# VHH binders against Sulfite reductase [NADPH] flavoprotein alpha-component (cysJ): the designs that were tried, part 9

Target 1, 215 residues: Sulfite reductase [NADPH] flavoprotein alpha-component (cysJ), of Buchnera aphidicola subsp. Schizaphis graminum (q8k9d3r237to451)
Amino acid sequence: YKPAVATVLLNQKITGRNSTKDVHHIELDITNSNIVYTPGDALGVWYQNSSQLIKQILKLLSIRISDKVKVKDKIITIFEALKKNFELTTNTKHIIQKYTDVTQNKFLKKIISDNKKLNNYVKKTPLLKMIYDHPKKLSSQQLISILRPLKPRLYSISSSQSEMNDEVHITVGVVKKQISGTIHLGGSSSYLSQFLKIDDSVKIFVEEKSNFRLP
Short names: E, the ipSAE of ESMFold2; O, the ipSAE of OpenDDE; V2, 0.75 times the mean of E and O plus 0.25 times the DockQ between their complexes.

## First folded at step 4 (VHH)

Design k3 (framework vhh_7pa5_2; at its last look DockQ between E and O 0.59; V2 from the best seeds 0.00; counts 0 for: pae E 8.7 > 2)
Fold by ESMFold2, look of step 4:
Structure k3 (fold): chain B 215 residues (1-215), chain A 120 residues (1-120)
Amino acid sequence: as target 1 above (215 residues)
Amino acid sequence: QVQLVESGGGMVQPGGSLRLSCAASGFTFSDYAMSWVRRAPGKGPEWVSTISGSGDSTSYADSVKGRFTISRDNAKNTLYLQMNSLKPEDTALYYCAKEDLEWGEGYFSWGQGTQVTVSS
């Protein structure tokens, strides 16, 4: 795919204030890009993890934000690595297994030994909750060994380029879930809805609808 | 994979009624909240209504409260919007939209839309 940079023209919450749903309409200026799309295509977005989420994770694992790690061929701070390089909200069986191996947590060992329990745990437990419930001092390198690389997220395109040839529009539902009194936000959806402002740049690409397989 | 097909649009006079339908496939329909979103000519999308996966919880934009009713039939994988007391400002392309429940992903899928035109 070929990345392009778009500029935010509009980011508008389209649900009411008393609604439990938080949905945003986002309009992006693509005038200076080479992208072409049709209705039904998907827009891929590279997001960044929030500083607050990063700090919460590092505190629970007793890691200083200035600690250095190797990511690919670069030495960067753990904060920089977590901001752009790793998934911090999605939990997976792989992540749970690695975290259990590194922490030797007794409760999690029982979870991973029973496929039914593991399946249920994955569905109900975002990454932050697992770490919150089972904290442990880790090195920065141990943390990134557990995590999965960040992947762009796909959104259905709601605009028609034949009608608006210099814009692309998406609708984003904010993923938020309350677990034990704590609100957990989705990485990409919160980035798009809450952190992107008018005139900000966002890195995107188009995936043609013949390849679109999202639920 | 996900397929959403809207139908039931058309021309209607002010004060009239229409019922929109959305046939869903490619996912477990009852697991997901569903929404109607509309787009008037030259304007951005306006959220209209949302219904929970079970159908127990609904919400509406202020502009349609008391006139529109969202519902679903989970046995038929179909979402509905009953629109009564229609006004010219209700003229729009109406989309059925699926909310993503996946951990850490914020996907919002929708169909091709069905046109509603309210004119004298």
Scores: ipSAE 0.012, ipTM 0.339, lowest interface PAE 8.7, mean pLDDT 81
Fold by OpenDDE, look of step 4:
Structure k3 (fold): chain B 215 residues (1-215), chain A 120 residues (1-120)
Amino acid sequence: as target 1 above (215 residues)
Amino acid sequence: QVQLVESGGGMVQPGGSLRLSCAASGFTFSDYAMSWVRRAPGKGPEWVSTISGSGDSTSYADSVKGRFTISRDNAKNTLYLQMNSLKPEDTALYYCAKEDLEWGEGYFSWGQGTQVTVSS
């Protein structure tokens, strides 16, 4: 799954003004890539996390954005690490357990000790919400140890290379959910629909339909 | 594997009617909302209509409201689009799309499309 770099040519909402749905059509320039695709293939997209989300999390945890961490044998800032290498939008039982271990939060200890409570909590509490409700000063390394690696998302290709030449098109649905008084946005869908602009670069790969699995 | 096959397209005169079909396989059809999307020559894609998995809820673009009707037969794993009072501006390739909403993410699966041409 070696990614190629594509350039955004177009990012357009294709749903009506009065529609409750927010769907975007995205066109990418793949001229400088060796990407080959056929109709029915999927496009893998390496999304990036919101700078705003990152700053919120770091502030809650009293971590400096310039703090250095080691990721895949590279030393980078915690900000860059969270931007490109870790998932921030999905909470899991494992993350809750890890966060509890690091913070020793009494409330969360009670939650993880009861499977029913934990199941309910994970369904209702995004990662940011958990941190917001139970902030604790952490090191950048501790934060990294809690989080899951960022995984690319697959989208059905909505174009034909024979017709579009050096372009590939995808359609993205933006998900907005109200969870416990907070608006939750999907990581990849929000990145693609709201944050990507014309001339921006994005890392992509093609997944054949027969091998439709996320890396 | 998810498979969507559109049919029913063709050439009609303005004011005419067509009924599109989409045969779905590779997933539990009734569990997913389904949509129609179209792409006219030289234009970007346009959302046309969506129907919930149960069929109880439908939505339409303003451009087709009152003229098009989306429906589904879950027993036959088939999506339909009844198009009445067709206009030249309805000319497009029409796609059947499976909508899959996971935790914070929206995904779509597309068919190959069926061509609709409205011309005198």
Scores: ipSAE 0.041, ipTM 0.503, lowest interface PAE 2.0, mean pLDDT 89
ESMFold2 (binder alone), look of step 4: mean pLDDT 83; pTM 0.834

Design k4 (framework vhh_brivekimig_d4; at its last look DockQ between E and O 0.18; V2 from the best seeds 0.00; counts 0 for: pae E 15.3 > 2, placed apart)
Fold by ESMFold2, look of step 4:
Structure k4 (fold): chain B 215 residues (1-215), chain A 120 residues (1-120)
Amino acid sequence: as target 1 above (215 residues)
Amino acid sequence: EVQLVESGGGVVQPGGSLRLSCAASGFTFSDYAMSWVRQAPGKGPEWVSSISGSGDSTLYADSVKGRFTISRDNSKNTLYLQMNSLRPEDTALYYCAKEDLYWGEGAWYSSQGTLVTVSS
């Protein structure tokens, strides 16, 4: 794909007052980007994790927001590392195994030793819920050692380039889950809906819609 | 394994109506947003409409607003598209799709779709 940087033109909540859903219409300026898309294509977006999610994770793991970590060849704060570099919402068998190894959590050891329990646990348990249920003091470097690199998310394009040559539009619904009095927000949808402002830059690419079935 | 089976297509005259269905299996239907996508002969896929997992949020392409209504019945694992005031340009194969917040791992379309032909 061909990465490009787009500028936010509009981020408008399109659900009305008294709606139980938070849905946003987002318009991005792609002028001079050489981006070409057709209806049915998807827009890939590199999102940032919410500050709220980062703070919840750091609190549960007893990590100071200003601690430094090495990411690749750069030294940055753990807050910046989690904001831009790592997946914080999706859980996997690998992540569960690494978290169990780092924390030596007895409940999770039983989960990973039984493949049926592990399969069920990964299906039901987002990353934040696992950490919430099984907190432990970790170093900042230990935390990033268990996480996966951040992947872009794909959204269906809702605009036609023949009508709006220099724009691409997407619609984003906010994904929320209630966890013991805490709302678990989806990473990419929350970033796009709540924190992007007019004139902000967003890294994007176009994915042609060629996948009708996956294994 | 995710399976999506469309039905309800057919031949109708301009101005007519048709209701499409999509039977879903192999996943917890109510957890996922669903979409309709269509592909006219010789054209690429075109997004038509989307609905949230709960069914309380919907979205439409401008070309179909006011004419098409997306809905779902989570008790029957079924997605619907009510198509009114049909036009010749609505002629296409219609596919339902399972959307996921983390696109790229869970986007699934049926292999066949259901054909809608609007012609006299």
Scores: ipSAE 0.000, ipTM 0.110, lowest interface PAE 15.3, mean pLDDT 75
Fold by OpenDDE, look of step 4:
Structure k4 (fold): chain B 215 residues (1-215), chain A 120 residues (1-120)
Amino acid sequence: as target 1 above (215 residues)
Amino acid sequence: EVQLVESGGGVVQPGGSLRLSCAASGFTFSDYAMSWVRQAPGKGPEWVSSISGSGDSTLYADSVKGRFTISRDNSKNTLYLQMNSLRPEDTALYYCAKEDLYWGEGAWYSSQGTLVTVSS
């Protein structure tokens, strides 16, 4: 799907100060887009990774933020690539295997050699945690080779275009996981709820398949 | 299985009041923010109001602000919408929705709704 550019009109928290959850109502301006949506549609959002997360990962791997990489026939900095093109918040068995291959980490070799251990490890170890526990100097190309491409996230639309004209509304809850004393955030949900501000731009599209069904 | 059942709809004159209820089951009610949405005849769904899981925070669409009040009773697994100063343009099917906070995938909407008709 070719995304359109929308502008944030409102990003308001609907949870209290003492709430353990962070929930936001978000309104987007689609005036300068050809976005059309009907009841039952979902909004696809191309989120971006946080600069802080990127810098942490690159520091652990001894990679300069200015290093150049090739992504889809474009030469860009590793920072830009991680910001917009790759997923950083989810670990997988495949990523663990690839990371083990490039690092030759002895602990991780033991983990991937046992399916039970690997299954347990992947469930409780985000990507950042794995890297933090087992840092190794890598090239920018090696890092890109082990990561998954960033995919858009779908959200139910809570507005009517016939009434709102040039606006689309969604409600987003930040995904939080407590792992070994550290809070880990979902990539897309945290982007939408915590990082997007009024007047920010975001890439979006409309998906016709939605769980919203009215009689 | 998540179930949401609305009630309280009816026919009322302009300026009148109604109180809608939504009975929730199949999930830990207090863990989720809840919303009301409505769909007028021939129109798409419109967001009306939202409330946090604890009930300590609320939001309203501009079209209903000052007239509608959202609330919840977590001990009864029930969501409410007090509608005052009703207008003909408030005529719609009203649905409650469960926000998907765990997966960050949006909201789960009821399939039934309750009809509110504002007419002289």
Scores: ipSAE 0.011, ipTM 0.248, lowest interface PAE 9.6, mean pLDDT 87
ESMFold2 (binder alone), look of step 4: mean pLDDT 81; pTM 0.814

Design k5 (framework vhh_7pa5_2; at its last look DockQ between E and O 0.58; V2 from the best seeds 0.00; counts 0 for: pae E 6.4 > 2)
Fold by OpenDDE, look of step 4:
Structure k5 (fold): chain B 215 residues (1-215), chain A 120 residues (1-120)
Amino acid sequence: as target 1 above (215 residues)
Amino acid sequence: QVQLVESGGGMVQPGGSLRLSCAASGFTFSDYAMSWVRRAPGKGPEWVSTISGSGDSTSYADSVKGRFTISRDNAKNTLYLQMNSLKPEDTALYYCAKEDLYWSEGAYVWGQGTQVTVSS
């Protein structure tokens, strides 16, 4: 899944002003890529996390945005690492356990000791909410050790290469969840719909229809 | 695999009517909200209408409200769009769209579309 770099040509909301849904039509320029696709294929997108979300998390954990971490074979800032290499929107039992181990939070210890409580907690508690409710000073390395690697998301291609030449089109709806009075956005859907702008670059690949699997 | 096939398009005079159909397969039809989207020449896509999986809830773009009616037959895995009082500005390629792909975040699946042309 070697990604290619595409450029945003258009990011247009296609739902009406009074719609409760935020759906976007996105056109990408693939002129400088060797991307080939047929109708029905899926477009894999390497999304990036919101800067605002990253800053919120780091603030709660008392981590400096400029702290250095090792990701794979590179030393980068924790901000860059969270921006491109780790998932921040999805909570899991494993993450909760790891966070509990690092923080030694008494409440979370009770949660993870009871399977029913843990199952309920993971379903209704995004990562940010968990951190917000139970903040603890962590090192940047500790944070990285807790998080999952970022995985690309697949979207059905809504264009024909024969007709669109060096363009590929997708349709994306922003995923929104209301949890305890706060709106939580999906990582990839919000990136594509709300954060990508004309002339922005995005990493993409094509997945054939017969192989609809996330890397 | 998810498949959507639109039909029922054609050429009509202003004030005329058409009924579009979308045959769906490859998924549990009744579990998903379905939508119609259209693309006019030289314009970006426009959301037209959505209907819930059960059919109990519908929504429409302001431009088609009162003229178009979305419906579905879950026993036949078919989505419909009844278009009345058609106008030249309704000329577009009309797509059937499925929301909420299991393996994607906020993704839609579209059919190949059916052409609607309103002209005197």
Scores: ipSAE 0.036, ipTM 0.470, lowest interface PAE 2.7, mean pLDDT 88
Fold by ESMFold2, look of step 4:
Structure k5 (fold): chain B 215 residues (1-215), chain A 120 residues (1-120)
Amino acid sequence: as target 1 above (215 residues)
Amino acid sequence: QVQLVESGGGMVQPGGSLRLSCAASGFTFSDYAMSWVRRAPGKGPEWVSTISGSGDSTSYADSVKGRFTISRDNAKNTLYLQMNSLKPEDTALYYCAKEDLYWSEGAYVWGQGTQVTVSS
């Protein structure tokens, strides 16, 4: 795929104020991007993790925001690494296993040893909640060893470029989960719907429909 | 390959009724919530209605409550929108949409749409 940068032209909630569904129509300017697309193609989006989420995680793990870490042969701050390189919202069995190994947490060891408990824990415990419930002082390198690389998210394109239109449109439903009175936002959906403003830049690519919906 | 094919659109006078259908294939229909979304001429999309995979839960935009009814037949892999008491403001291209949180966070898959025109 060919990464490009687009500019936000419009971000409009299309569900009513009283609706339980929070769905946004987003229009992106792709002028000078050399992007072409056809009906059925998808738009890939690299999202960024919020500074607030990053700071919460680092505080719970006693990691300074300016600490350095090695990512793919580069040395950068842990803040920069977490902002663009790693998934911070999704919890998985592998993440839980790695966090348990690194922290040696007794409660999580019990969870991992019982498949039924592990399956249930994964479904009910976002990453931040696991860290909040079981904090530990870690190095920056230990933290990124636990995390998965950030994966761009694919959105069906709802516009047509047939008129030499320099725009691409997508529709995004905000992902929210309320667990124990705490709201946990999806990474990409909250970035696109809640944090992107008109004139902001977004890193994107086009996934052709032959790859997007492989028969 | 997910396919959504809308049908049943047409021209109707104000106060009339119309029933839209959406034939779905390429996925387990009953596992997914389905929505109707419309786009009026010169305007962006407006969410109209959503129905849960089982059909037990529905929701509607305020502009259509009491006039439109979403339903589904999971045995026929078909989504419906019964539109009653139609108004000129309901004129739009109506899309069937599948929520696709499995493939990508917060994504939707669309059909091609069916035109509804309400005019005297």
Scores: ipSAE 0.063, ipTM 0.543, lowest interface PAE 6.4, mean pLDDT 84
ESMFold2 (binder alone), look of step 4: mean pLDDT 83; pTM 0.828

Design k6 (from g05 with Y33A Y102E; framework vhh_brivekimig_d4; at its last look DockQ between E and O 0.21; V2 from the best seeds 0.00; counts 0 for: pae E 6.1 > 2, placed apart)
Fold by ESMFold2, look of step 4:
Formats: structure tokens, sequence, C-alpha cells
Structure k6 (fold): chain B 215 residues (1-215), chain A 121 residues (1-121)
């Protein structure tokens, strides 16, 4: 793929206000990006984690925003690392096991020792809730060791370049879940729907039809 | 395993009607919003319509509004698309999709099968 930068032209909720369905139509300007797409291609998006989510996690783990951590070949602040490089919303069996190992949390040790309990816990417990329920002081490098790398998300393209010269359009369903009175937002869908503003830059790529799996 | 099986496609003349069905299994059907997506040969996928898990809310693409009606029967785990006043540009392979509004980041999960609708004179 070839990474490129697009500019947001429009971000519009297209569902009714009284609907539980929240879908956004997003138009991106690709004039200066050298992007060409064909029917069946998908748009890959690198999202950024919100500053609010990052600060919540760091506070619960007693990590200073300015602490340094190594990511790939670079030393950067933990804040910058979490903003662009790691998944912060999705919980998995692997993450739960790593968090348990690093924290030595007794409750979580019981969960991971029983596959049925672990399966149920994964389904019901987003990452932030696990950390909120079981906080611990960690180093920045320990946090990085728990997390999974950020993966771009693929969105079906709803536009055609023959009808839209220098634009690409996508449709995004908002991921929002309330658990124990706390709102948990999806990483990519919340970035695209709620945090992108007109004129913001978005890092993208085109995934060609041969690489994009359709049913 | 999640399974979505579409049916009801076929060849129809312009102005005709078809009713598509999507039988769902392997998940709690009523907990998930569902969508219809279509793909014409040589064209990218196009979102057509969505319906909430309860069936209370529906949404349509402008190209089909007023002609297509999405519905569901949660007692039968079945999604429907009533297509009226069909046009040649409606010719496509139609997929039902489970919307992954949990932690799937707003991605749509399609079946591998689809049902072909051909509108020709």
Amino acid sequence: as target 1 above (215 residues)
Amino acid sequence: EVQLVESGGGVVQPGGSLRLSCAASGFTFSDYAMSWVRQAPGKGPEWVSSISGSGDSTLYADSVKGRFTISRDNSKNTLYLQMNSLRPEDTALYYCAKEDLEWGEGAFDYSSQGTLVTVSS
C-alpha cells in the first residue's frame, strides 16, 4: 500500500436523531495524495486515540504523560506512543493475560486459569474497565508490553472517482457501549465520527480489491 | 460460527419487484443491527440500508429511498429487503451484513455468498 494524507471535507451524521443507529457519512479530499481507487477497493484509516482516553489510562496506572518509552527505533513520550501506536479500547485474552502477569492481580489470576471465565470476561470487559477495576502503578514500558499495536481499519468506499474526481467517501457506524454507567467508545469509529473536524488531516491508504475480502 | 445466507434474488424486468431474505445463525440476532450492501460488477460496494436490532429504526441510501423497504423478523432470525420499482442500476450481488457495533470499530461483517439480482429488459 502507499500511505497518504487526506483532508476532511464533510463529516455528517445521516441517521435520525431518535434512532439508536448512529452512522456518519465522511468525505475526504484526496487531490494532493496521489490516491487512485477502483470499484471494490477499501479505504484504510490510521486513527488516533483521544487525549482523554490516554489521560484516563495513564492516571489509573500512575504513569506521567511525559515519561519516555521506546517504540520501534525511537524514544518518545508515552503520550505520543499511545496516541498513534497502540490499541487502547479492545480487550483480548492476550491482553488480559499480559496485564495479569505484569500486575500479579489475584482476581485476574483466577479468571485466566478458567477458560470459561476468561471467555466471559473478554466479552464483557473493555480495556479501560479492566484497568479501572484493577489499577496498579506500572512503568511506561510495562504498559507498552501489554498493549497490541494499532492496526488501521478498513472501510468500504461509497464513492466512485468517475463521479467524484478528487474525493473518497466512507460510511462509519459509531461504536459506543455503556458498561456499569461508563461510556466506552470505539477507537477508530469515535475518531472518525466525533473527533475529526472539517479540514483535519487523516492518514489513509487504499487496499486494492485483491487484498480486501468481500463476502 | 456466524452464518448469513441470502436468498430471493433472480432476473426481473425493470419496474418489477423482488423480496430478499437473509437467514442468520450463530449469534443472538436481535442484539445486532443489520444492513444490506450491494456490489455491481466492476463497481465498489454500496451500502443500501440498515435496521436496528429491535427493528424500530431504519436507514436507506438515497439511491433506493422510497423503493426499498428493510425489515426483520427476530422470531425467525431473518432479515428482509423488499425491492420495488427495480431499475437496471439495481443489478448487483446483494449481501446482508452484521454490523459489529461492539468492539469491531463500526466495521460491517458480510457473508461470503450473497444473492444475485439482475434487472434487464
Scores: ipSAE 0.016, ipTM 0.303, lowest interface PAE 6.1, mean pLDDT 82
Fold by OpenDDE, look of step 4:
Structure k6 (fold): chain B 215 residues (1-215), chain A 121 residues (1-121)
Amino acid sequence: as target 1 above (215 residues)
Amino acid sequence: EVQLVESGGGVVQPGGSLRLSCAASGFTFSDYAMSWVRQAPGKGPEWVSSISGSGDSTLYADSVKGRFTISRDNSKNTLYLQMNSLRPEDTALYYCAKEDLEWGEGAFDYSSQGTLVTVSS
């Protein structure tokens, strides 16, 4: 699971201009890596969160982007931590509970006290929406304590190393969900499709088994 | 293990028709949206069409809209692409792909082989 660094060679939209579907073909240079793969393998990608999303969250919580926070054995800015180390696009019952505990929000207290209400709320309320609806000033450390660690996502490899030499190719569809009039993007799919540009670096690994479960 | 096997490719004249099939195994077929993607010689891949798991929703590239029809038979774990009014520019290797938004966010699982369609007079 130790990641290698690849460089983006191509990020091309392969759907039509008027298509509602947004699909990208991505080519990565793995020349300087020890990556070995066969057709049918999966590529694990360590995506990064959107700077815009991070700034939105921090603004709502009255946290400065330059605030320092401890992540594992490193001291980094809260912006850097949210960029690379924590998941921001998926809400969970546990996150809602933790956020409620920290904020003492009366509405959310009613939600978490009723399993039916909580089940419904978690299904239709992304993390950003929850924060937007119920903003509270938090410390950077409090925010980190609420969030889940970022996990890589797997994509089927669409190339042959024997044919492509030092390249690996994947196909990615942008995940979009419209919730209460706002479009919410998937973390990894949007990173790969919309934010990753030519010459950018990305951390990747190869998983050989199709039945692999992400940690 | 997910397995996709395309068939039905061949050589046809312009204006002709072909029907592609994709046999799927290794997963609950009806739970996943499916797509066709093609790659012409010397060109990058092009998305062709998609269909929802239930088959109640379909999407098409502008280049094939009105000529191609995607369908599926969930009882047979099979995806289809009916191609009518074929043109030389439709010449490509056609791949069947499983869309998996949960396993890999926005991921497509492709077959490694594809089926070749050649449109030539």
Scores: ipSAE 0.197, ipTM 0.633, lowest interface PAE 1.4, mean pLDDT 89
ESMFold2 (binder alone), look of step 4: mean pLDDT 80; pTM 0.801

